# Ledger of designs, part 266: miniprotein binders against q9h3h3

Target 1, 235 residues: q9h3h3
Amino acid sequence: EDGFTAEHLAAEAMAADMDPWLVFDARTTPATELDAWLAKYPPSQVTRYGDPGSPNSEPVGWIAVYGQGYSPNSGDVQGLQAAWEALQTSGRPITPGTLRQLAITHHVLSGKWLMHLAPGFKLDHAWAGIARAVVEGQLQVAKVSPRAKEGGRQVICVYTDDFTDRLGVLEADSAIRAAGIKCLLTYKPDVYTYLGIYRANRWHLCPTLYESRFQLGGSARGSRVLDRANNVELT
Key: E = the ipSAE of ESMFold2; O = the ipSAE of OpenDDE; V2 = 0.75 times the mean of E and O plus 0.25 times the DockQ between their complexes.

## First folded at step 20 (miniprotein)

Design GS2 (at its last look DockQ between E and O 0.81; V2 from the best seeds 0.84)
Fold by OpenDDE base, look of step 20:
Parts: structure tokens; C-alpha cells; sequence
Structure GS2 (fold): chain B 235 residues (1-235), chain A 97 residues (1-97)
């Protein structure tokens, strides 16, 4: 994705965030109702703007599943933004280390594995696998974008609580793979999103920290996870 | 494509407007957390705009309006969360002026 495409996708994501969400909350809804909910709202059929004949009559920004251990606490994002603005004004160098420290200081530590899939059965099946893993406690929270009019790829986001916890990030990758997902995964901390930092930014910051590729061959059916910052394989 | 870029810029401006208008409505309803998050989103969109244009003015404008909205909700509700959010927005405003 070029810088322009990333900015466009970011704008669409921000717009979607302001519209109503379809949520399955495992904290308040019995797990036995998940299958019926998934059947009612398959992501490939739920439309962004509530098109005629879709399961939704009104606009939907995201379809989400919250696990039993989900906490909506995202840290001090306003403080983070204020500190970022002050940092820019100071003229001090901005590095990935700077962003990491800002994130830690303001407790904005969430991140997400991202996968992009074409609309259809494979997407709905992948989402069902992820939703089940969330409800079963293997993952904390996930969301999927509804179908756009242009029929572009939909994104599934699987969140982790701490992008600085490498083991937690890897565990989430393993859970995603265990759910049967074999596509490319990229991991992005939310701090970059909250600061409007995307690909091709003026600071040359890479918002993707990890990349996971599924391997079909060898004794260990698993992911190869690459640390993009250090160009080191972790698995 | 310059035309596509301009269309995206206009979209960003419209999204900021929508976010601020919705934040005002949420503030009037006393929904502090919802108002706060809409203002955060408006600021993110303004950062994207700044990156695309080199113009920090929308960031300043969003922060200024955030102060106004958060002041209104703090005065109306007396919610400590609104007061804290207001303080942070005022700090941000001082940093960009």
C-alpha cells in the first residue's frame, strides 16, 4: 500500500468508527448464542451503509466480538496526543523508540494483528473462527469491517493488550493460526493510529512492527514472525 | 493523482466537521466519554490532513474547538472526567499556539 492508499483507508476507518457497531459481548451474552449471531451478521453480507437486502438497514462501522477478559481501557490517548504535539514543536528527533516511550508513559499499549480478505465464504469462515477464539478466551477482542460498495477487501483486526509484550503478540498469532487462518498478518500498535502515523510519513516511522507468514511445510506447522524494526525472525 | 488527493483532503475536512458536530451533541447529552473519543478522532483526522498538506491549522482548530466542547460539558455535568479531558485539551492548545 502506498502512502495515499494508507491515508484513504485510515480516513475510512475513522468514518467507520463514528457509526454504530454490531457487537457480540461475551461478558453479557451466552456463548451459545454466538453461532446464531454469526449466521445473522456474516461480514460478507453486512454492508457499510445498510443497503437494501443486507442484514443491516442502518450504517454499520464495524462488527466486533468482545471476550470475557476484554477491557475497554485504551490508556491516556489525550495525554499522548498532547505530548506528541509538544514533541513536534520541540524539534527533537522522533524515532520508533520515542513513540514506544510515549506509548508506555501514557499507557497506550494496545496493538492489533491485521488481515485483509476478499468478501465471501473464506472471510466469513475466518471471522467465525476468530469470533469463537475470542468467546473461548484465546483472544480478547476482534473486529471486522463490513462490506463496502466497491467490493474491496475487508479487514479483520485482532487486538492484544500490549504491543511491547512480544510473547503476548506471538500468542495471539498462534491463536489466529489455530483458528485456521493462513493469510499474511501484520501487527500495528494503536499509538501510531492515534497519532496519525501511517506509511510514508515525514518521520520515516514504520507502523508495522511484526509480520506473520504461515508455513505449510516442516514439522512445526506454524507462523514465521518477522520483527520488521530489527529485520529478525522471532519464530 | 492530484484529483484523488484533493478529494481525500475534502473528505478529511468533512469528517472533522462531522466528528466535532457529533461531539457537541454528545456533550449536550452529558456523554463525556463519547464526546472525548469523537474529539480524539477529529484530532487523528487532522493529523492525517497535516501530513498530506503540511498545514497544521486544522490540528489547531480541532484543539481549540475541543477546549470549547469540553468546557461546556465540564460546566454542565461537573464530571471529573470532563474536567480532566478539558485540562489536557488546554495543555495541548498551549503547545500548538
Amino acid sequence: as target 1 above (235 residues)
Amino acid sequence: DPEEKEELIEKLIELIRRALERARRKAEEGRVDEAKWLLIKARIIAYIYEEMTGDPELVREVIRESVEILREIAEKTGDPKAEEALKKAEEALKAVE
Scores: ipSAE 0.866, ipTM 0.947, lowest interface PAE 0.5, mean pLDDT 93
Fold by ESMFold2, look of step 20:
Structure GS2 (fold): chain B 235 residues (1-235), chain A 97 residues (1-97)
Amino acid sequence: as target 1 above (235 residues)
Amino acid sequence: DPEEKEELIEKLIELIRRALERARRKAEEGRVDEAKWLLIKARIIAYIYEEMTGDPELVREVIRESVEILREIAEKTGDPKAEEALKKAEEALKAVE
C-alpha cells in the first residue's frame, strides 16, 4: 500500500519538533485568556510554514496546551537509547516485552492518546474541548499539529505520564470522552517514538497499546477499550 | 517509488545534520539540556534512516558526534548532567564498536 507513509509522517514530526511551538501554558497564563487564544489560533487555520492569510506569519511545529499541574518528566531517554544499542547487538530477541522492560527500567513511561481529524470545524471544536480539559485539570498536556500546505488529516495528542498505569490511561480516555470526543482513539507509548519504531518495522512490533471506541449502552462505560498487546477488553 | 524513497532519505540526512549543528551551537552556549535533547532527536532520525536503508552507519556517526559534543559541554561547564550524559553516549559508542 503506502510503503513510506509512516516514515514521511515521522520525518515531518521530527522536523516539527525542532521548529517553534505555539503554547498556552496554564502554569504562567491566566485561564481566562484561553478562549481568546483558541479563537486566534484554530488548528485548522494555523499553517505549518506561515502561509499567506494564516494567523501565524512564521513556521509553527506544534500547537500545545500545558496544564497547571504539568510537570515534565521524560525519564532517562539517553540511557534507554544506549541500552537499545546494546540489546540489538546482544542477539537476544526483540519483543513487545523487551520494549516494555526497557521503558520501565529507564523510566520512559509517558504515552499519548491520538486522534486524527480533517481540517475544519470538527477539528477546531475537538481541540478546544481538549484544551479546556487540560486547563481545567482533567488532562495534563496536549498538542495538535498545524495545517500542512498539502492538507490532509491533523493529529491531536493527549499525553499521560505512565503507560503501565492502566487506571491513569483509562481516566484520560474518560476525560477525552467527557470533552465530547467520539472518534476512534489509539494509545502509543513514547518509548516507540524515542527508538524510531513505527507500525512498519523490521521486528513487527505494534506501537499501539490500547484502542478506545466510544460506545453507547447500559453496560458501557462510555468507552470500549481494547488492550492490543493481550487482545483483551479492559472496560 | 524509488524517487520518493531517495527524496525521503535525503530529507532524513538533512534533518540529522540540522539537529547536530543546533546541538553544537547549544553546547557552545553552555545549554546542556537543550543540546542533549537535540542529540536524542538526531538519534531518532538516524534510527528511521537505518530502518529505511538497512545501513547502521548514520546511527554510529550520530553516537560519535554525541560523544564529542557532550565532552565539550562537560569540560566547559563541569555540570554533573553533562558528565552523566557523556557517560551514556560513551556506553552507546562501546556497544556499536
Scores: ipSAE 0.849, ipTM 0.937, lowest interface PAE 0.6, mean pLDDT 89
ESMFold2 (binder alone), look of step 20: mean pLDDT 85; pTM 0.817

Design GS3 (at its last look DockQ between E and O 0.78; V2 from the best seeds 0.85)
Fold by ESMFold2, look of step 20:
Structure GS3 (fold): chain B 235 residues (1-235), chain A 97 residues (1-97)
Amino acid sequence: as target 1 above (235 residues)
Amino acid sequence: DPEEKEELIEKLIELIERALERARRKAEEGRVDEAKWLLIKARIIAYIYEEMTGDPELVREVIRESVEILREIAEKTGDPKAEEALKIAEEALKAVE
């Protein structure tokens, strides 16, 4: 069978990155317009390639919401990639600590919580909750894939600006849970994305830094967060 | 499986070519930041290709193309961002040759 599922998903994501995005930008659009925009462009109905009868007539790579305070800063990604090539030719060992230091040196510190949901009400409801959290300022930026294949899951990415800021990553997890999200969340620093590193890689690096599992507790929603890199419970 | 692997490899090559062609068009239009990001994307795709095939040549080719495209932008615009991006790409090329 197909042992290259991660590579297929990565290729699809790269293709999507290069197509137009549908964006609600709270920096230029009043928050009162969000609900109408969400109703017009539910992610389960926005098609990847602009199928007849969908709300979009052209391909859409991603659907995104930018918060009022969103200030994009991807860091020195070009320099990161150059240093990565030089590191590989140097013969020095490549370890999780090496990747962390490379990311810090080049200020490529962003990362994302990921959730995967089937098309339909659950996905659209989860996205609406996330989008509201972004516009209200509890989260800074999020995106969701459009519908590309019937029966296939779609992904919501919720970004944080510094994967080394454990408290900030946990605060984002809490905001996601407060929006009513109960599914498994995984956290991947963007450095792995920019270097094309997925779970099956020659260096045995683990691109998933944290996992969050929904956990009932009292009257509040909560989560149990595991640090996958160090095998340590954070909660 | 071998047919599916070959199809994915062909898709990766097509995506690299698409990213580079779009970067050249942005460079011709003087759009430094957009060209730079497309070159970053091409490099990511080439990394995936190298992991699948064990062949580093597409990464090296993307770096060579990046130098050519960034030189064109730098000459056209005189933009310090393009000149810095070109310097980084030239250093990357030296590191892999």
Scores: ipSAE 0.867, ipTM 0.944, lowest interface PAE 0.5, mean pLDDT 90
Fold by OpenDDE base, look of step 20:
Structure GS3 (fold): chain B 235 residues (1-235), chain A 97 residues (1-97)
Amino acid sequence: as target 1 above (235 residues)
Amino acid sequence: DPEEKEELIEKLIELIERALERARRKAEEGRVDEAKWLLIKARIIAYIYEEMTGDPELVREVIRESVEILREIAEKTGDPKAEEALKIAEEALKAVE
């Protein structure tokens, strides 16, 4: 994806974040209702703007599932933004280490595995697998974008609490793979999102920390996770 | 494509205006957390705009309006969260002016 495509997708994501969400909250809703909810709101059929004949009559920004251990605490994002603005005015060099330190200081440590899938049965099946893993406590929270009019790919986001916890990031990858998902995964800390840092930024920061590829063949079935910052395979 | 870039820039401006207007409505309703998050989103969109154009003016504008909105909600609700958010926004404004 070129820088322009990333910025466009970011704008669409910000717009979606301001619209109502369809949420299954496992903290307040029995797990036995998940299958009925998934059947009612398959992400391939839920439309971004509530098109006629869709399960939703009103705009939907995201479809989300919250696990039992989900906490909405995102840290001090406002303080993070203020510190980022001050840093830019200071003329100090900005590095991935700088962003990591800012994230830690302001407790903005969340990150997400991202997968892009075409609308259809495969997407709905993948989402159902993820939603079940969240409700079962293998994952904390996930969301999926609704179907756009243009029929573009939909994104599933699976969150982790701490992008600095490598083990937690890898465990989430394993849970996603256990849910039957075999596509490419990329991991992005939310700190980059909150600071408007996308691909091809002026600081040459890479917002993708990890990449996961699933291998179907050979003696080692499983995910290969690449640390993009260090160009090292972790698995 | 320059036309696509301009369309995206216009969209970013519209989204900022929408976020700020919604934040004002949430502030009037006394919904501190919701207003705060909308202002955060407006800031993100303004950062994207700055990256695309090189112009930091929308970031400054969003911060300025954030101070106004957060002041209103702090005065209306007396919520310590609103007061804290206002303080942070005021400090940010001083740093960019």
Scores: ipSAE 0.891, ipTM 0.960, lowest interface PAE 0.4, mean pLDDT 93
ESMFold2 (binder alone), look of step 20: mean pLDDT 83; pTM 0.794

Design GS4 (at its last read DockQ between E and O 0.81; V2 from the best seeds 0.86)
Fold by ESMFold2, fold request of step 22:
Structure GS4 (fold): chain B 235 residues (1-235), chain A 97 residues (1-97)
Amino acid sequence: as target 1 above (235 residues)
Amino acid sequence: DPEEKEELIEKLIELIRRMLERARRKAEEGRVDEAKWLLIKARIIAYIYEEMTGDPELVREVIRESVEILREIAEKTGDPKAEEALKIAEEALKAVE
């Protein structure tokens, strides 16, 4: 809305990737330690650069939880980027279908449900619920941004392995809702991130594949999920 | 508005510089996967720069730097992953000249 907001946020996220992360790794850390860790590092209190009154003394780029079954597999991102560059010079049309095919060809299939919350109890409570779902095996990996000095909303990212596996993406949405999350969720395949494609792009691509809205009186899932690419409700 | 755009552009360029410098350091330490990921991320930032400016030169520069850094890793380690990554980067460089 205000010029290059998505590009600015993307740059900040990439800078954050370069700083240390606070990680609870269920593959090497007993689940009984999770609640203490969550209490020590609430995302509304962990500061991006280690402010004096915060629990961290050093910069923190991300706060993350890795589940027992998390097996990282980013696919062939280098090859994806090279193919993307070649596609742009080929004269072929760039469409959601061509991006989907690039992602499949290079096995860059991960994606993420995103939620944006202001700092405070609601954010910390949402993160704690997500983190527990990861450690308990309902979700595989999640991260949350720390608090910026300027304030503003923070993001929780809940990853899935395969954006083409619609059932798996919907199962993750259900697990997020079971953790008590009622806000809007948007789902973005990682292929858009790796190619630097955000909302205001010259191809008019929509990086949001799905939207999930909490539903009070309907689905057993507790949400209504819209497929943005095909404009069809999945629930 | 123009000041906002210029500030962001400077931020993107500086971020790429930091990523490439760190990738070179990881290459000196023989850390193939870490270096590769830094190069991937630098390339993402260069794509954002090109979208905002219409100027593809930063992508080309990142590819050139990637070839140099990956060659150093491949020479130092002999790691097949580094050799494969170098080949991909060299092919990408030829395509953008």
Scores: ipSAE 0.882, ipTM 0.951, lowest interface PAE 0.4, mean pLDDT 90
Fold by OpenDDE base, look of step 20:
Structure GS4 (fold): chain B 235 residues (1-235), chain A 97 residues (1-97)
Amino acid sequence: as target 1 above (235 residues)
Amino acid sequence: DPEEKEELIEKLIELIRRMLERARRKAEEGRVDEAKWLLIKARIIAYIYEEMTGDPELVREVIRESVEILREIAEKTGDPKAEEALKIAEEALKAVE
């Protein structure tokens, strides 16, 4: 990412969080309605600001699907931020271990697999696969960014409850791959987002904990998942 | 590009302003969770600003405004969640002043 692209994308994501979301909630809506909802709101056609001719007339921040087991619990994010500010003031060294401990202490354990796709059929197909996996209970919650005016890549976020649960993170990767997605995936804990830690931060912290690459060849059909912190392959 | 950097900085400042204004409206409506989350997001943007500029003042400002907004909502609603959020914000303010 050249220059301040990560910071720009973060600002745009935060701005999008303030606008209405298009949500399919499997807890309240029958699974049989998913296909009609997907057809009505394909992410490649839903526009960020409700452009003329789009499925949405009003601004849309995100398109989201909530699974049956979804429970919105973000932990004590405000307490996390306060502790982070106090830590910075203390002048103590900040490491990935420090952030992990802060996350655990404040119960801010959510993380997400991220994929970036160009607008079009491939994006809509990927989103449909993810949405189905969420409704079927293979994944808990996912969201996709609407189409921007510039036609840039859209992001799909697939959340897990605990970034410290390696098995749960790997299971989500497997479910994403089972949905037919073959692109590069990166996993980022939300704690890094909540603390404004992106690429090229002053502490040299890498917000990406895992990278998943799909391998088409060989006996092992599946993802190669790399632990970025330890530079170790997990699969 | 310095021009791109300055443009982004201006966007960050404007976004914080909008988030704080909306948080105040949510506080007036008694929507504790919504107000709280807007303040959290404003803080995130302020952290990004600090990383880009080296200036922690915007973080301090957001915390100060957060105390005011959370005090208003705590007084209006008597919600224990608002009181707790206020306490945390006050402690944070003391730590950064």
Scores: ipSAE 0.884, ipTM 0.956, lowest interface PAE 0.4, mean pLDDT 93
ESMFold2, look of step 20: ipSAE 0.865; ipTM 0.945
ESMFold2 (binder alone), look of step 20: mean pLDDT 83; pTM 0.787
ESMFold2, look of step 21: ipSAE 0.847; ipTM 0.934
ESMFold2 (binder alone), look of step 21: mean pLDDT 83; pTM 0.788
OpenDDE base, look of step 21: ipSAE 0.884; ipTM 0.956
ESMFold2, fold request of step 22: ipSAE 0.867, 0.878; ipTM 0.948, 0.950
ESMFold2 (binder alone), fold request of step 22: mean pLDDT 83, 83, 83; pTM 0.787, 0.786, 0.789
OpenDDE base, fold request of step 22: ipSAE 0.879, 0.879, 0.875; ipTM 0.954, 0.954, 0.952
ESMFold2, last read: ipSAE 0.877, 0.871, 0.877; ipTM 0.950, 0.950, 0.953
ESMFold2 (binder alone), last read: mean pLDDT 83, 83, 83; pTM 0.789, 0.783, 0.784
OpenDDE base, last read: ipSAE 0.877, 0.878, 0.875; ipTM 0.953, 0.953, 0.953

Design GS5 (at its last look DockQ between E and O 0.80; V2 from the best seeds 0.86)
Fold by OpenDDE base, look of step 20:
Structure GS5 (fold): chain B 235 residues (1-235), chain A 97 residues (1-97)
Amino acid sequence: as target 1 above (235 residues)
Amino acid sequence: DPEEKEELIEKLIELIRRALERARRKAEEGRVDEAKWLLIKARIIAYIYEEMTGDPELVREVIREAVEILREIAEKTGDPKAEEALKIAEEALKAVE
C-alpha cells in the first residue's frame, strides 16, 4: 500500500469508528446465541451505510465480538497524544524506541493482527472462526469492517493487550491459525494509529511490527512470524 | 493524483468537523468518555492532515476546541475524569501555541 492509500484507509477507519457498531458481547450474551448472531449479521452482507436489502438499515462502522476477559482499557491516549506533540516541538529524534517508550509510559499497549479478505463466503467463514475463538476465550476481542459500496476488501482486526509481549502476540497468531485462517497477517500497535503514523511517514517509522505467513507444505505446518524491525524470523 | 489528494484532505476536514460536533453533543449529554474519545479521533485525523499537508494548524485548532469542549463538560458534570482531561488538553495547547 502506498502512503496515500494508507491515509485513505485510515480516514475511512476513523469515520467508521464514529458510527454505531454491531457488537456481540460474550460477557452479557450467552455463547449459544453466537451462531444466530453470525447468521443475522454476516460481514459480507452488512453494509457500511445500511443499503436497502442489507441486514442493517442504519450505518454500521464495525462488527465486533467481545470475549469474557475483554477490558476496554486503552490507557492514557490523551496523555500519549500530548507527549507526542511535545516531542515533535522539541526537535528530538523520533525512533521506534521512542514510540515504544511513549506507549509504555502512557500504558497504550494494545495492538492487533490484521487480515484483508474479499467479501464473500470465505470472509464470513473466517469471521465466524475468529468470533468463536473470542467467545471460547482463545482471543479477547476482534472486529471486522462491513461491506463497502465499492466491494473492496474487508479487514478483520484481532487485538492483543500488549504489543511488547512477544509471547502473547505469537499466541494470538496461533489462535487465528487454529481458527482456520491461512492468509497473510500483519501486526500493528495501536500507538501508531493514535498518533496518525502510517506507511511512508516523515519519520520513516514502520507501523507493522510483525508479519505472519502460513505454510501449507513441509513437516512443520504453522505460521512463520517475521519481526519486521529486526528482520528476524521468530518461529 | 492531486485531485484525489485534495478530495482526501477535504474529507479529513469534514471528519474533524463531525467528530468535534459529536463531541460537543456528548459533552452536553454529560458523556465524558464518549466526548474524550471523539476528541482523540479528531486529533488523529488532524495528524493525518498534517502529514499530508505539512500544516500543523489543524492540530492546534482541534486541541483548542478540545479545551473548550472539555471545559464545558467539566463545569457541567463536575466529573474528575473531565477535569483531568481538561488539564491535559490545556497543557497540550500551551505546548503547541
Scores: ipSAE 0.883, ipTM 0.955, lowest interface PAE 0.4, mean pLDDT 93
Fold by ESMFold2, look of step 20:
Structure GS5 (fold): chain B 235 residues (1-235), chain A 97 residues (1-97)
Amino acid sequence: as target 1 above (235 residues)
Amino acid sequence: DPEEKEELIEKLIELIRRALERARRKAEEGRVDEAKWLLIKARIIAYIYEEMTGDPELVREVIREAVEILREIAEKTGDPKAEEALKIAEEALKAVE
């Protein structure tokens, strides 16, 4: 039926990557300016292509906040892609283990917690909480999609620098929950994104490594986290 | 829905063309890192295309275009970043040819 949702979202994300971004950069901008910036550019009102009634007159691909400690390092993505071609022609099996090793070998270790929310006050409130957590140093970098002309859910991405560092990924989950986020979170290592591997892929790989659900009375961080790769609960 | 699939395929092809054209411009301006990232993006889009269609030829074409773009700037400038990126692109080409 209508089974191309992941591919459509991926195509939209690729297009967005190539357009200008709206960035609050805590490395060069005082934290006291954050609230005014958030009020000026709520993600429910910033439009993808600069509609006439929008705060933005030109296209915006992403709205982002960079923390004080943000130092971009995507690793050797070009080498990753070249090694991927060699792996596919080698006859070796393609498994979650070979993807993990490929990512480690090329130092493509980043990943992200994802949440999807409809446009509106709830989205803007969630984004504001995340942005404050980044500026305060509990998280390093986050981005949110602008409002699309056709409507639909928007995504907040909260990055971590090493998907193999389980403690670090879980600490980011805890920081997200402390910002008041109660919706479902899913975690995807960037290696899957760089290789164009999404939900319905020929290898039946699961690009979602962790799934986090808010639970009242759970662990101290308030989350029930499932390791999707090993099908085990971590909390 | 076949019409929705075909529209998405057309979108992917156009995004690849945009990324490659911009990569060529950045390479001509001597912006090797920016050209390299656009070529990485083009490759990702081509992977999505291959998954949707079963057709590997766009990935191969993107790799060939990347070698051509990187070779031209490496020869023109001698920039060691361009030479290293070309070497990696040639490894990818060798794997698919």
Scores: ipSAE 0.871, ipTM 0.951, lowest interface PAE 0.5, mean pLDDT 90
ESMFold2 (binder alone), look of step 20: mean pLDDT 82; pTM 0.774

Design GS6 (at its last fold request DockQ between E and O 0.71; V2 from the best seeds 0.83)
Fold by OpenDDE base, look of step 20:
Structure GS6 (fold): chain B 235 residues (1-235), chain A 97 residues (1-97)
Amino acid sequence: as target 1 above (235 residues)
Amino acid sequence: DPEEKEELIEKLIELIRRALERARRKAEEGRVDEAKWLLIKARIIAYIYEEMTGDPELVREVIRETVEILREIAEKTGDPKAEEALKIAEEALKAVE
């Protein structure tokens, strides 16, 4: 994705965040109702703007599942933004280390594995697997974008609590793979999103920290996770 | 494509407007957390705009509006969270002016 495409997708995501969400909350809804909810709101059929004949009559920004251990605390994002603006004004060098320290200082540590899938059965099946893993406590929270009019790829986001916890990030990758997902995964901390840092930014910061590729062959059936910052394989 | 870029810029401006208007409505309803989140979103969109245009003016405008909206909430609700958020926003405004 070029810088312009990334900015466009970011704008669409911001717009979606402001519209109503379809949420299954495992903290308040019995797990036995998940299958009926998934059948009612398959992501490939839920439309962004509530098109005629869709399961939703009104606009939907995201479809989400919250696990039992989900906490909506995103840290001090407002303080983070203020500190970022002050840093820019200072003229000090900005590095990935700078962003990491800002994130830690303001407790903005959430991140997400991202996968992009074409609308259809494979997407709905992948989402069902992820939703089940969330409800079963293997993952904390996930969301999927509804179908756009242009029929573009939909994104599934699987969140982790701390992008600095490498083991937690890897555990989430393993849970995603256990749910039967074999596509490419990229991991992005939310701090980059909150600061408007996307691909091809003026600071040359890469918002993708990890990449996971599933391998079908060899003795180790599993993901190869690449640390993109250091260009080191972790698995 | 320059036309596509301009369309996206206009979209960003519209999204900022919508976010701020919604934040004001949430403020009137006393929904501090929802208002704060919408203001954060407006700020993110303004950062994207700045990256695309090189113009920091929308960031400054969003911060100014953030101060106004949070002040209204703090005065109406007396919520300590709103007061804290207001303080942070005021400090941010001073830093960018």
Scores: ipSAE 0.889, ipTM 0.957, lowest interface PAE 0.4, mean pLDDT 93
Fold by ESMFold2, look of step 21:
Structure GS6 (fold): chain B 235 residues (1-235), chain A 97 residues (1-97)
Amino acid sequence: as target 1 above (235 residues)
Amino acid sequence: DPEEKEELIEKLIELIRRALERARRKAEEGRVDEAKWLLIKARIIAYIYEEMTGDPELVREVIRETVEILREIAEKTGDPKAEEALKIAEEALKAVE
């Protein structure tokens, strides 16, 4: 039922993290090879566990594109987890400010815009646009889930390097929209992921920091972005 | 649905076991960063388990396994990354005793 959907999705993501990934790495692969790679591995056709009729015969956890400027730096996640555990035994209140401070203290600043799309042309087209934006340097790194056996919606994650840098997060939203994406986007700082905090948690923390809705406006595409923590429209 | 909850709990336990087993293999190969990331994943999964069940014991078990694995790497390799990671894990274990 709906009460465990987030936990099921989280477990599936953790399992996927530990399986092989299909990666286009612009740091070591010429950009001219991207279109052929995208055509070979559309996310609606790459299967989670493989079969002879799909482009992959082995399990695939994630399909990813790394930009030329991608420098993996997750910060001090081990220290973050240890401090989190100690905080829980201290009796001090756990608030959104507490989580923000833990993330800053341990330099766990990355986060991601998320979009959920049904398998098919719209998903594959959206992924291709995002992948091109990454290789062209407008975005740094993105990944997409493969097709599940009895498939539901798939997820595209577009990462940013500092969730406290509101300008940078909003610029990533703009780059996503410029790639032609019109669906709902939600933004989740990685600190929540590393601490296993999802919606309906016992502390009533809101792991979604921003929501972005596409808004038709004149000759330019735009977004209506809501700050979920403060319930304030940013655009 | 009690059957769906039980299946998910069973899946979480299996994923933790898998992560810890792979972390031990990476430790035996001297791959400090890869072992650390698998241990981080095991911990995340244990947090999810605790939220679903109310039972904190699996987090504590992952912390104990983390200390054991990191001690092995640090002793065999002398790698400063492993030594620092071990110190953090030992402090975490004391906090949840």
Scores: ipSAE 0.880, ipTM 0.952, lowest interface PAE 0.5, mean pLDDT 89
ESMFold2, look of step 20: ipSAE 0.867; ipTM 0.947
ESMFold2 (binder alone), look of step 20: mean pLDDT 83; pTM 0.783
ESMFold2 (binder alone), look of step 21: mean pLDDT 82; pTM 0.780
OpenDDE base, look of step 21: ipSAE 0.885; ipTM 0.955
ESMFold2, fold request of step 22: ipSAE 0.870, 0.863, 0.879; ipTM 0.947, 0.945, 0.951
ESMFold2 (binder alone), fold request of step 22: mean pLDDT 83, 83, 83; pTM 0.787, 0.787, 0.788
OpenDDE base, fold request of step 22: ipSAE 0.869, 0.870, 0.867; ipTM 0.948, 0.948, 0.946

